# Ledger of designs, part 155: miniprotein binders against b1l550

Target 1, 279 residues: b1l550
Amino acid sequence: MRLPEELLERARDIHSEAPSHRIKLDRVGSFGLKVPVEFKGFLLLAEADVWVSLPEGRRGVDLSRQVEAIYELSNPPKDPFSLCREAAISLLEKLNYADSSGVSIRFDAPLQDGESLKYYGVEISSIASDEIINKIRVEILGMTACPCTAELIRAYKSSEIAATHTQRSLGILEVSTKAEHPDPDKLASIIERAMSSPLRTYTKRPDEGGLVIRSLSNARLAEDVVREMIHLFLEEFGHLPEDTHILAAVRSMESVHMHDIYAERSFSLDEIRKEISSH
Below, E stands for the ipSAE of ESMFold2; O stands for the ipSAE of OpenDDE; V2 stands for 0.75 times the mean of E and O plus 0.25 times the DockQ between their complexes.

## First folded at step 15 (miniprotein)

Design lb52
Fold by ESMFold2-Fast, scan of step 15:
Structure lb52 (fold): chain B 279 residues (1-279), chain A 82 residues (1-82)
Amino acid sequence: as target 1 above (279 residues)
Amino acid sequence: DPVKEAFKYFMEAYKLIQEAWRLLRKGDVEEAAEEYEEALEKLEEALEIAKEAGNERLIQMIKKMIEWVKEMIEELEKKLKG
C-alpha cells in the first residue's frame, strides 16, 4: 500500500530519538546489497555491505541514506575499488553523527584461462574514520603435491621418479593499506605461482597430464607455499607504506586425510623487512 | 553547511589522489605529482573549513591525509630529480 505524502510529514523521526539504553554500536548498516560493477571490461553483479558507527545517544541509523550513497556512486557502473573508497567517504558526509563508516564489496573475478575463463574470489573494503584504510582479500584454488610422501616412496623404491599425492589448496592474500587496493589479478598470480601448479577450467588429457607432472615436479608443503607467497608479494608490492598489513595463508584439502592442513602468517611490511634483514 | 563543504573538498582531493595512483601505475610520475599537488591544495582548503566548523574528527582525518600526500610528493620529487 502506498501511503500519502502528508502522513510522512507528521511521522516522528525515530532514528534521532534517544535509545532505550545508551550503548554505542560499532557497525549498523545495510548488508547484502546487489550492485553492478565494472571490472577489467566485465560488467559483474557484486554484493555490498555498508555501515556506520552509531553513538550511544542516537536510536537508529538512516538506512535509506546509506543505500542512496552507494547507488548514487554505482550509476553508471564503475570499478569496485573507487566505488568502495568513495562510498565510505560519502557515508561519513551524509551521516555526520557517525565516528566511522565502512563499505565491503564481494565478487568473483574473471581470470583469463587459455580461451576460457576461470574465477577467483575478491572481497574489498574501505573503512573511513580519522584515516582511510583500504583492504583486499583474494582467494584462489591451486594444486599442491606432498614432498614428504614423494621422499618416502623414492627411498622405499630407490626410484628416480617421485610419486606423491596431490590436492586442491586454497591460497589467501589479504592486504590492509592507506594506499590504493592492490590489483587482485596480481595477488591471484602471486598465489598461483607459489603453488605446485594452477588449476584450469577446462583440460584435455595431454593438458591434464602436464598439470599433474608440473605439480609433482614442484612439490610443496603448505608452509612452503606461504613463504613463497610472502617472498613474491614483497617483490611486487614492497613499495607500499611500511604500516601495510598482510595476511598470507594456505588451506590444503589433503587427499590422504579427512581434515585440512592450514598455514598462515600475518605481518606488517616494517616487521617482515626487519626480520629478513636480521638473518 | 560548512561540514558538507569540507567533505566536498575532501572527496575532490581523494579523487585526485586516486588519479595520481592511476598515473603512477602507467609510469607517469610527473603528472602524478601534479595531481597530488592539486589534491594538497584542496585538502588545505578543506582543513580551514573544518577548523571553522569545529569538527575535530574531520580535522584529524584531513590532517592525516595532508601529511601522507606531502610524503608522497616528496618521494616523487626525489624520483624526478634523480
Scores: ipSAE 0.741, ipTM 0.918, lowest interface PAE 1.2, mean pLDDT 86

Design lb53
Fold by ESMFold2-Fast, scan of step 15:
Structure lb53 (fold): chain B 279 residues (1-279), chain A 82 residues (1-82)
Amino acid sequence: as target 1 above (279 residues)
Amino acid sequence: DPVKEAFKYFMEAYKLIQEAWRLLRKGDVEEAAEEYEEALEKLEEALEIAKEAGNERLIRLIKKMIEWVKEMIEELEKKLKG
């Protein structure tokens, strides 16, 4: 039942009141919203967070206007990148007391895998303040094989393909830029190419054997994978603005240990180019 | 509401910037430069309205976007000239 509009005239505007304490808040918003998005021909159910900064003199945020900002732009469903960017701008327009706004959208991206699909994780955000920064994080599983154990086996018994342990490794690329969000399929490709081999949704025994042999023939430390990801990223996305920030990381779920191995590097394009050019 | 009008021009400009990005991915450099030039016109209109409204953050946001769009136009003009 819809309440009479006359009640709005008599009710206190709680959100515009002075707070109990004059403290600024960095992020106040609606988290875990379900939004449909169109991604490369697929209609996906994504999860979104929307927020704004809250000034010290205001008690609360207009949550209905936050939801309005993203839902107006998501019907009909559109690509999640434009939705993210445009919703962040819309939030600043609708909530004029805010110093900044942000939108994050998360979904599992389908990737063609023979006659089936595999999925990788995508989280994008756009933050609008006195500039617009677009951020994307891609996570995809691949396989790594230990070169240390492989070398010990080769030393013990000469063989072209040495036995070693293999494990699932999670590759991570995160990019923050004033330019467009990089294509997540290209980021996922970079991660997979840096690994010993990609993983598949479905394999028959001969195909499974092929992946294992590929992995064993291309044994890589987590540190090797991170360096290769950076190298491949620079080949594909070196044209981005020099103040673009990148995180490249690998989490290796070591099959011979009860713990994981982790390697990462954060850098700006300007920083990494100077580092590489110093040699 | 002049602030909302300035945001309307800013959003239209940003949509043109997004279209320029799409065209660049296709290798349509000349068309992308045209989209950036149209975006710049809308940003300059947004800036005038924002200045009249006295909204300092919106002025800073629009000015930074103008600077970046001008850089992109210059880069694309260099590519088109060889």
Scores: ipSAE 0.757, ipTM 0.922, lowest interface PAE 1.1, mean pLDDT 86

Design lb54
Fold by ESMFold2-Fast, scan of step 15:
Structure lb54 (fold): chain B 279 residues (1-279), chain A 82 residues (1-82)
Amino acid sequence: as target 1 above (279 residues)
Amino acid sequence: DPVKEAFKYFMEAYKLIQEAWRLLRKGDVEEAAEEYEEALEKLEEALEIAKEAGNERLIRTIKKMIEWVKEMIEELEKKLKG
């Protein structure tokens, strides 16, 4: 059954009414939208969230306008960075009662891995308010090897043979900037180079042995990985605006414990340069 | 609708800023500076319209972007000089 359009003309405009309580809401929107994006030659199905702030005097948000904003910009599919930035601006234009808007786009990014592909997580955001801030979060798994157990086993056996537990560790780099989103492949590369070794989609036994020996020769604490990620980030992205904010973190899924180890550091480029230059 | 017109210029400016970023990735510094200068012209038009419309938030957003684009132009001019 379809309702006559004449009924729509006579219905109350619920969204523009005063709410029961005059409380501002920070984020109201359409979450979990499927959107096609073009990423480095791949057509990927991404997941998008779009939202706006809602003033204390307005009961609801025009959700159809939010979907329209991202839909108009996603056909034909384009790169997720431009889509994210332009959709955030479009949301403020279409929903003029809002003080801020935001868009997040999430997808698994392909990364060349020898003869195959592996995937890492990417979340891109753009928030439009008194300024436009572009945010990217990259998460990729790598391998770490425990230097403490390695040293203990070496002492026990009086041997040069490295032996220690290894574990999968999740490396995280998050960047917030008024400049363009950093290239996620470069962020993923920084994380992998900071680890004891990268993980592979496919490895034959001789290559697997080499990977294990590499990780044992490069045993690192989660704290070591975070510091190395920051060092490598500054080498690659030190040109970004001084007010760029970075989060570097590692979550180590310890193979000998029921719990994980976590290390992180948040900083602005201005802050970290002053810290490093003091000594 | 003056607010919608201000957003039109703002979006055009931001697309030019995105094009400047693409040119900088290719090492085309002079061309990137030209895109920023064109973006600045569109931002100034957007600001004039936003002021007439009395949209305080949009005025603040455009002013901050004008400040940043001017900083970028100055930085690129320094690179081109030496």
Scores: ipSAE 0.706, ipTM 0.907, lowest interface PAE 1.3, mean pLDDT 86

Design lb55
Fold by ESMFold2-Fast, scan of step 15:
Formats: sequence, C-alpha cells, structure tokens
Structure lb55 (fold): chain B 279 residues (1-279), chain A 82 residues (1-82)
Amino acid sequence: as target 1 above (279 residues)
Amino acid sequence: DPVKEAFKYFMEAYKLIQEAWRLLRKGDVEEAAEEYEEALEKLEEALEIAKEAGNERLIRMIKMMIEWVKEMIEELEKKLKG
C-alpha cells in the first residue's frame, strides 16, 4: 500500500526545517549499500557509502536522492572507479544544499595466484567539493622474516641460510590524488614485492619450502618494507601530480610477540622528492 | 534549471577527462590531449552557466577543474613536441 501523494504534500518537510542546533555536519548519508560492480572481467558485490555535507541551517538530508544517485549509475554494473567518481558529482547535482559529497566503494579484488586466485582489500573514494579528490587504499597480506634473529642464528651456527621467525604482515598503500585512481593490482604488486615473500592460497610441500626459503633469504624489518614500498611506488606512479598524498604502512603480526609491530610514512610527491634529492 | 545544466556540462567534461586517462594508459597521447581540449570547452560552457546562476560553490569547482585541465594540456603538448 502506497499512501496518496496528497498526504505527503500536507506533511511537514522535516529535512528542510531548522535544526535544534545550528551546527554543520561533515558527512551525512547512506552507508552499507550493496552494489554490483565490474572489475577486470569479474562481476563483484561491493559495499558503498554515499554522503554529503549538511549545512548548519538544515535539519536533514534527503536520503532517497542519495540512493537514486548511485543506483542510476550502477545499473548496468560498471567499473567501480567511474561509478565512484560520477556518483560523487551526481550527489552534488541532486542535493543542491551540500557543500561537498563523497562516495566510498569497498570490495575484495581477485588476483591471479599460480593456478588459483587470491584476494586483497580495495577501498576507493571520490570526494567532490571545490575539487574532486580520488582516493584508493589497498591492503594485502604478505610474509616477513626477522633479520635480527636471522643474524644471531647465522652467527651461532655459521649457516649460509638464516633461520628466523616469520610472520604474516599487512601492507597498506593509500593514495589521494586529483588524477585517476591508481590501478589497485599495481599497488598490490608493489606491496608484495616489498615484502620478504608473498602469501599463497594453495601450495604443495615443494612450493611451500621454496616460499619459506625465499622469505628467509630476503629478511625485512617492517621499516625496510615501508621504505621499499615507497621506492617502488615512485618508480611506478612518480608521474602523478606533485600534490598527490601517499600513506605507506606495514603491520607485522609478530609470531614471537603478543603484540604487533607497525611502521608508516605519509608524504606528498613534492615532499618525498625534495627529501630524497637533499642527499 | 541553470545549476542542473551546469552540472550536466561538468559531468560531460569529467567523462571526457576519464577518457583522456584511458587513452594515456594506452600511450595515445595526441588523442588524450584532444579529449582534454574538448573537456575544457565543456567546462568553459559550464562556467558561464554557473556564473549566470550565481552559484559561488559551483563556480569555484569549475574554475579549479579548468585550471587543472589547462595544466594537463600544457604537459601533454610538451610531450608531443618533445
């Protein structure tokens, strides 16, 4: 049963009323929407958040127009990057009281892993205000091996191959830019190449042995991994605008400790180039 | 509705910018520059409509995009000549 439209016309427009307190809100929206997206030949179920700023003189946001903005652009499914960017612009057009809009889309991205697939986390955002800023965060697990313990054991046993503890480490690259979203597969590749070794979805014993030996022969501190990620990022994405902001981070789930180790660096391309060239 | 019309031109411009990005990934620099030039025309049209509408926020948004697109055109022109 639908109520007659005449009743809706008689009802108070709550959203356009003055609020109890004249306070601007930065993000008001519909969160946890399920949207299908097409990513590199895969049809995936993504989760989307859509929001706008709310001025101090307006009580609420028209949530139906937010859902309409992303729905119109998601049918048929398209790539999540264009969907994200275009939906952010559409939100500003449809919700004329807003000073800014944003869209965030999250999904697990498939990545070829020998004869199988593995998955890594992708979150993309587009925020439209006086400018459009495109943001991507990629998280992927890899393996690190401790060089300190490796050196102690090598000294103790005079072994050519160091024995040490290994652990799962989460690598993180986040990029904010006015240019297009960087390719997440390339970001994931950078993270994996910076680690002692990548993780696999499936290995047989000989392949598992090889992975372990690779990790032990390429022992890396979390600090080493972050520096290598930055180096590899500059090789691949140094062409981005100089005001592009990057976060590179590693969280190492230390197998010999009750706690994790964390290392990070945030920078703009302009900042990091000056730092590197000052030496 | 002039504000909606300005947004229509802005969206058309942004789609052309996205096409320029796709062409640049393929190494099609000349074609990408052409897409940016067409985007600039759409943005200038959006700007005039936004000015007539008196929407200060939209005017700033369009002006910032125009500045960036002009920078991209200059960069690609240098690459094409160099």
Scores: ipSAE 0.757, ipTM 0.922, lowest interface PAE 1.1, mean pLDDT 86

Design lb56
Fold by ESMFold2-Fast, scan of step 15:
Structure lb56 (fold): chain B 279 residues (1-279), chain A 82 residues (1-82)
Amino acid sequence: as target 1 above (279 residues)
Amino acid sequence: DPVKEAFKYFMEAYKLIQEAWRLLRKGDVEEAAEEYEEALEKLEEALEIAKEAGNERLIRMIKLMIEWVKEMIEELEKKLKG
């Protein structure tokens, strides 16, 4: 039971009509789509958002063509970076009224951890207009230890005090660039190297003591971790365009407090080089 | 449809870029450079077709990709030379 063709021909094209208010919208689209991606030999189920800009004179977007754009490119599964960029370009081709398009893809990235796997968070996007901006955000858990508490533990050698003063910390690196997406494994590595120690999926009982001692000997404030992440980022990715924007941040999860400690810095490569050169 | 033809060459270039990326992950720098060079050729073909079609948005997108691929080729050439 289909509607008669004549009735469909006479139906209003709601999306092409004038809106109640002539206001441009920056992002209109299909959010929370499930798409398969291939990442470093792993087949993963990722979550994707696709959108376009909507001009002030048009009431709505064709959501079916947005879904078509990404699904057409996701079968067979491909790497999420190429999918992100190709889908953003395809959206502009399919939806001529749009001035810009964007695609975000998020997934948990597997990382080899000795004989096992651990996972870190990745969100990538490509925003297409008269230029393409690629954005990547990497989040990974690690461990920090308070420098002041390290002195106390060293003095007292108390297991009770030691347990109180190591914390899980979330490290964050976000990069927006006109170049290709940075390798998320390298971003995750920078974050882990900046921490007091990385977290392990599995550690044998003798190695657990060594990990704790290593963390305490490498005690760092959240502020120290952010500065070290920036330093390591500049060593690895200082070749990116000067207008590349970076956010480096750490959120330390205080197990005995009702609050977290947070430190961040946002900068462009041009800005940070001038700042460092002034010192 | 010249827009679809331009997009076809763009997609061929992008497959070559994906292969270059796979080769780089294996440490095959010289082979990756060859794939980027072939991708650049496809993108230049796409650009000419897009210019003939007069699609300004597609022209800008292809030009950005060409610039990016050229930067990658230069980076890999530096690694190969020393």
Scores: ipSAE 0.000, ipTM 0.154, lowest interface PAE 16.6, mean pLDDT 78

Design lb57 (at its last look DockQ between E and O 0.95; V2 from the best seeds 0.78)
Fold by ESMFold2, look of step 16:
Structure lb57 (fold): chain B 279 residues (1-279), chain A 82 residues (1-82)
Amino acid sequence: as target 1 above (279 residues)
Amino acid sequence: DPVKEAFKYFMEAYKLIQEAWRLLRKGDVEEAAEEYEEALEKLEEALEIAKEAGNERLIRMIKHMIEWVKEMIEELEKKLKG
């Protein structure tokens, strides 16, 4: 049962009133919305968050207008990157009392894996204020092989025997820029190439052997995986604006330990270039 | 609503910027520069409307985008020379 529309004319507009405590809020929004997107020919069900800033003089946010801003653009399903950026702008238009808006869209991106697919995590966001900042975070699992154990086994056994422990490692690249969102497949590729070998959905014994042999040949410390990720990122994305901010990180689920190892570095393109050129 | 009108021109400009990004991925530098130039025209229209409305935050937003687009046009013109 729907209430009569005529009540809107008589009812107090609660949201436009001043609050009793005049305190601005940085993010007020709707989180966990389900939106359909089309990515690389796949129709995916993504999760979205939308928000705006709320000035000290406004009591509440028009939540229905927030949801409207993204859902109007999501039918028919389309590219999540343009949806994210355009919805952030639409939020500022629909809620023009806000100084800033934000949209985040999260989905699992498909990646071809032989005759099957594997997936990696993608979160994109766009924050609109005096500037529009586009952010992407990619997380993908790979395999790392420990160089310390490999060296101990080499010293103990002949050079004809190579072995070490291998483990799953989660690689992370996060990029914030005024330019377009970087292609998540390229970010995922950078992460996988920095590791000892990729992980697969499933393998046959010859393929498993090949992955292990490759990982033994590319044994790397978590710290060096991060360094390689940065090197590869600069090769692919060094053209982005100088104030582009990056976080590169790896979390290694060490098979012989009770705890994970973690390494990270955050930087702007300008900062890292100055650092490298000083050596 | 002049604020809503200014946002419409801003969104149109932003869509042209996104098209310029797509063209650059294809290597179409001249066509991308043309899209940025058209975006600049729409941003200048948006700015005039925002100034008439007296919306200072929207004015700053449009001015920042204009500055960015001008930098992109300049960069692409250098590529076209070489």
Scores: ipSAE 0.713, ipTM 0.914, lowest interface PAE 1.2, mean pLDDT 87
Fold by ESMFold2-Fast, scan of step 15:
Structure lb57 (fold): chain B 279 residues (1-279), chain A 82 residues (1-82)
Amino acid sequence: as target 1 above (279 residues)
Amino acid sequence: DPVKEAFKYFMEAYKLIQEAWRLLRKGDVEEAAEEYEEALEKLEEALEIAKEAGNERLIRMIKHMIEWVKEMIEELEKKLKG
């Protein structure tokens, strides 16, 4: 049932009224929207948040215009990067009182893994204000092996057999830039190459043995993995604008401890190059 | 609505910038430079409309994009010459 349109002429425009308290809000929007996206030949169900800033003199945001901004651009399904960027611009056009807008899109990205697929986490955003800033966060699980225990076991029995504990580690790369979103498959690849070995969705006994041997032969501290991730990132993405900001992090779910080990570094491209040059 | 018209040109410019990024990933440097040049023309049109409308935030947004696109064109011209 639709109410008569004549009621709209009598109703107060609540959103345009002055609020009870003149306080600016940073993000007001529609969160948890389901949107289909096309990613590298796959049709995926993504989750989107859309928001705008709300000035201190305005009571509310027109949420229907926010939903229009993303849905107009999401049907038919398109790549999540262009959707994110264009929806952020569309929000500012549709909601002229806003100083800034943002869109965030989250999905699990398929990655080819032999004859099967594995998945890694992707969150992208675009924030439009005086500039448009594009942000991507990639999270993927890998394996690490402890070099300290490996050395201790080697010394104990004069054994040349690499023996140590292994664990799942979560690698994280986050990039914020005025350029395009970096390719998440390349970010996932950097994380996996920095690890002792990648994880597999499906593995037979010989392949599992090879994965374990690779991990043991390439034992790395969480600190080693973060440094390697930064090194590999600079090789692949050093062409990005100098004010590009990166977060590289690893959370190691230690198999011999009740707690995790965590290592991180955040930096701009300008900052890290000066640091490396001074060493 | 002049503000909506300025946003229309801005969106068209940003789509051209996104196409330039795609071309750069393929190694098509000259074609990417052409897309940036076309984007710059649309941004200059958007700027004139935004100035007449007196929308200071939109003017700042367009000016920042113009500055960045000019920087990108300069970098690509250096690559094409060298």
Scores: ipSAE 0.768, ipTM 0.925, lowest interface PAE 1.0, mean pLDDT 86
Fold by OpenDDE base, look of step 16:
Structure lb57 (fold): chain B 279 residues (1-279), chain A 82 residues (1-82)
Amino acid sequence: as target 1 above (279 residues)
Amino acid sequence: DPVKEAFKYFMEAYKLIQEAWRLLRKGDVEEAAEEYEEALEKLEEALEIAKEAGNERLIRMIKHMIEWVKEMIEELEKKLKG
């Protein structure tokens, strides 16, 4: 039921009123929107958040305009990267009182695994203010084998391939840059290559055995994984601006403990280059 | 609305920047540089309009983008000469 337009003329614009307390808000928006995106030939339904800052002199944000901004750009469906960037700018245009805007888009990215699909998690963000900052977070599961236990067992039983515990580990790369969002498939590949082995959606018995053997032969601590991720990242993405910020992390769901092992490093490209050059 | 017009030029510039990124991924450095140059022209137009409108926030955003685009052009020029 649509309210008669005549009634709308009599209604106060609540959003434009002065607030009871003159306080600026950093983020006001709509969270958990569903937007269609095209990614690698797939049409995906992504989750999106849109927000703007609110000045101290304005009671509320025109939320409908925020929603319109992203949906106008989502029809027809486009790649989530350009959608994110353009929507952030569009929000500032539509909501001229805002000093900053932001868009976040989340989805599971399909990744080919033989005849099946596996996936990795993606969150793409763009924040527009004095600058436009693009952020991407990639999460993918892999497998790690513990080198410490392997060494203990090797010392006990002389074997070329020592038994050790293996566990599922979540690798994380988060990149914030003024440049283009880094390629999520490349980021996922870096994470997988940094682990003892990738995960498979399905395995035949010979393949399963091979996967485990590879893992055992490439045993890595959580710390090793993070360092390897950083190394591989620098090789692939060293061309990004020096002020690009990176978070590399791993959460290992340890099979011998009740708790997880976590390791991370946050750095700028400038910082890490200086660190490596000093050694 | 001069603010809306300035944003139009800004958005056009940013789309050109996105195209430059695409070209760079393909290894087309010269073409990417051309897109950045065109983006710079659009940004300069946006800046003039924004100044007329007196929108300080938009002026800042455009100026920062201009500086960044100029840096990118310089970097690409070095690559093309090297």
Scores: ipSAE 0.746, ipTM 0.921, lowest interface PAE 0.7, mean pLDDT 92
ESMFold2 (binder alone), look of step 16: mean pLDDT 85; pTM 0.818

Design lb58
Fold by ESMFold2-Fast, scan of step 15:
Structure lb58 (fold): chain B 279 residues (1-279), chain A 82 residues (1-82)
Amino acid sequence: as target 1 above (279 residues)
Amino acid sequence: DPVKEAFKYFMEAYKLIQEAWRLLRKGDVEEAAEEYEEALEKLEEALEIAKEAGNERLIRMIKYMIEWVKEMIEELEKKLKG
């Protein structure tokens, strides 16, 4: 039902009014929008957030203009990276009072795993202000094995058989750059290669044994995984601008504890190169 | 609306930048450089319109992008000569 037009003539323009308190807000927008995207041949239903900054002298934002910005660009469905970047620019054009805009798009990315698919988490964003910054966060589960317990069992048995506890670990890479979003499949690959072993959607018993043996032969602390992720990232993406910021992290869901272990490092490419070169 | 016109040129420039990224992923360095050069022309046009409109934030945004595109062109020129 559309309301009568005469009601609009009598209504105050609430959003353009002065607020109760002259305080700037950093992010005001429409969150949890459903948007179709095309990702590497798949049509996926993604979740999007769109926002703008709100100046101290304005009471509210025009939410309908925010929704228009992303939906105009999402029909027909396109890749989520171009959609994210272009929508952020469009928001600043449509909402002239804003100092900055942002768009985030989240989806589960399919990854080929033998004859089946597995999935990993992707969140991309673009933030437009005096510059455009493109951010991506990739999360994927893998397996780690404890080298400390392996060494204790080896010493106890006086044998070369490495036995230890294994657990699922969540690897995280987040990148902020003025360049294009890094390919999430490459980020997922870096995380999996840094782990003791990748996880699979489907395994038979002999294949399952192989994953466990691989993990045991490549036992790694959470700290080891983070360092390896950074090393592999620099090999693949060291060409990005020097002011690119990276977060590398792992959360190990320890099978022998009631709690998790977490390790992380945040850095810029300029910072990490100076640190490595000082040794 | 000059501000909207400046944004139109900025968006056109950014689409050219995105095309340059696609070409670089394919190893088409010379074509990518051409896209960046066309993007720079669009950004320069956007900058003049933004200056006439007196929109200081848009001017800063465009200037930042111009400097970045110039850096990219210079890096690609080094690769083409190398």
Scores: ipSAE 0.705, ipTM 0.906, lowest interface PAE 1.4, mean pLDDT 86

Design lb59
Fold by ESMFold2-Fast, scan of step 15:
Structure lb59 (fold): chain B 279 residues (1-279), chain A 82 residues (1-82)
Amino acid sequence: as target 1 above (279 residues)
Amino acid sequence: DPVKEAFKYFMEAYKLIQEAWRLLRKGDVEEAAEEYEEALEKLEEALEIAKEAGNERLIRMIKKLIEWVKEMIEELEKKLKG
């Protein structure tokens, strides 16, 4: 039963009251919202988080206003990038006590894989404060082959045929920029090209053999993959603002170990250009 | 509510910026520059309203975006001349 609206006039405004402790909070919001998005011709169910900063003198946030902000912009469904950016701006408009707002949207992106589809992970964010910063994180699995073991086996057998262990490796590219979110398909492509070979949803035996041979002929350390990802990123996205920040990483699920190998590099475009030019 | 009016112009400007990005992906450099110029007009209107309202955070946000849009217009003008 819906309570009478007249009750709102007599009830305490809890959110506007002073808190028990005068402490600012960085992120207060609604997390795990389900929102429909349109991505490259697909209607997908995405998961969204929306938040604002809360000043030290205010007890709580108007959570209903946060949900209104994203849902008003998600009907009809639109691309998750515009939804993310516009919702972050809308949150600051609707919640005037906030110093900053943010929106994150997560989904599995379909990618054409021959006659089938495969999927990779996408998380995008927009944070509005003194400026709007757009962030994207792409994660996609690929295959790596160990060059160290390949060399040992070659030496042992005096053979030119590389035999080595292969494993799934998770490639990660994260970009923070005042420009638009980079195209996630291009980021996924960069990651896959940096690997020993891409992975597929469906392979027939001859295609599987080809991927294995490709991987063995293109053996790469996790460190090699990260460096190649950075190189390919600069070729495709070197035009972004100089203060764009990138994280390139790979997590190799080593088939010969009970643990993973991890390699990463964080940098700004300004920083990496100076580093490459000095060496 | 002047703050809400300033945000209205800011959102309109940002939508124009997003349209400029779409046009740039298509290679429509002249049209993209026009969208950025229109966005700049909307941002200047938002800035005047925000200044009158005395909202320092919004003023900083609008100024940052104005600086960025002007930078993009200059880059596109250089590209069109070359």
Scores: ipSAE 0.757, ipTM 0.920, lowest interface PAE 1.1, mean pLDDT 87

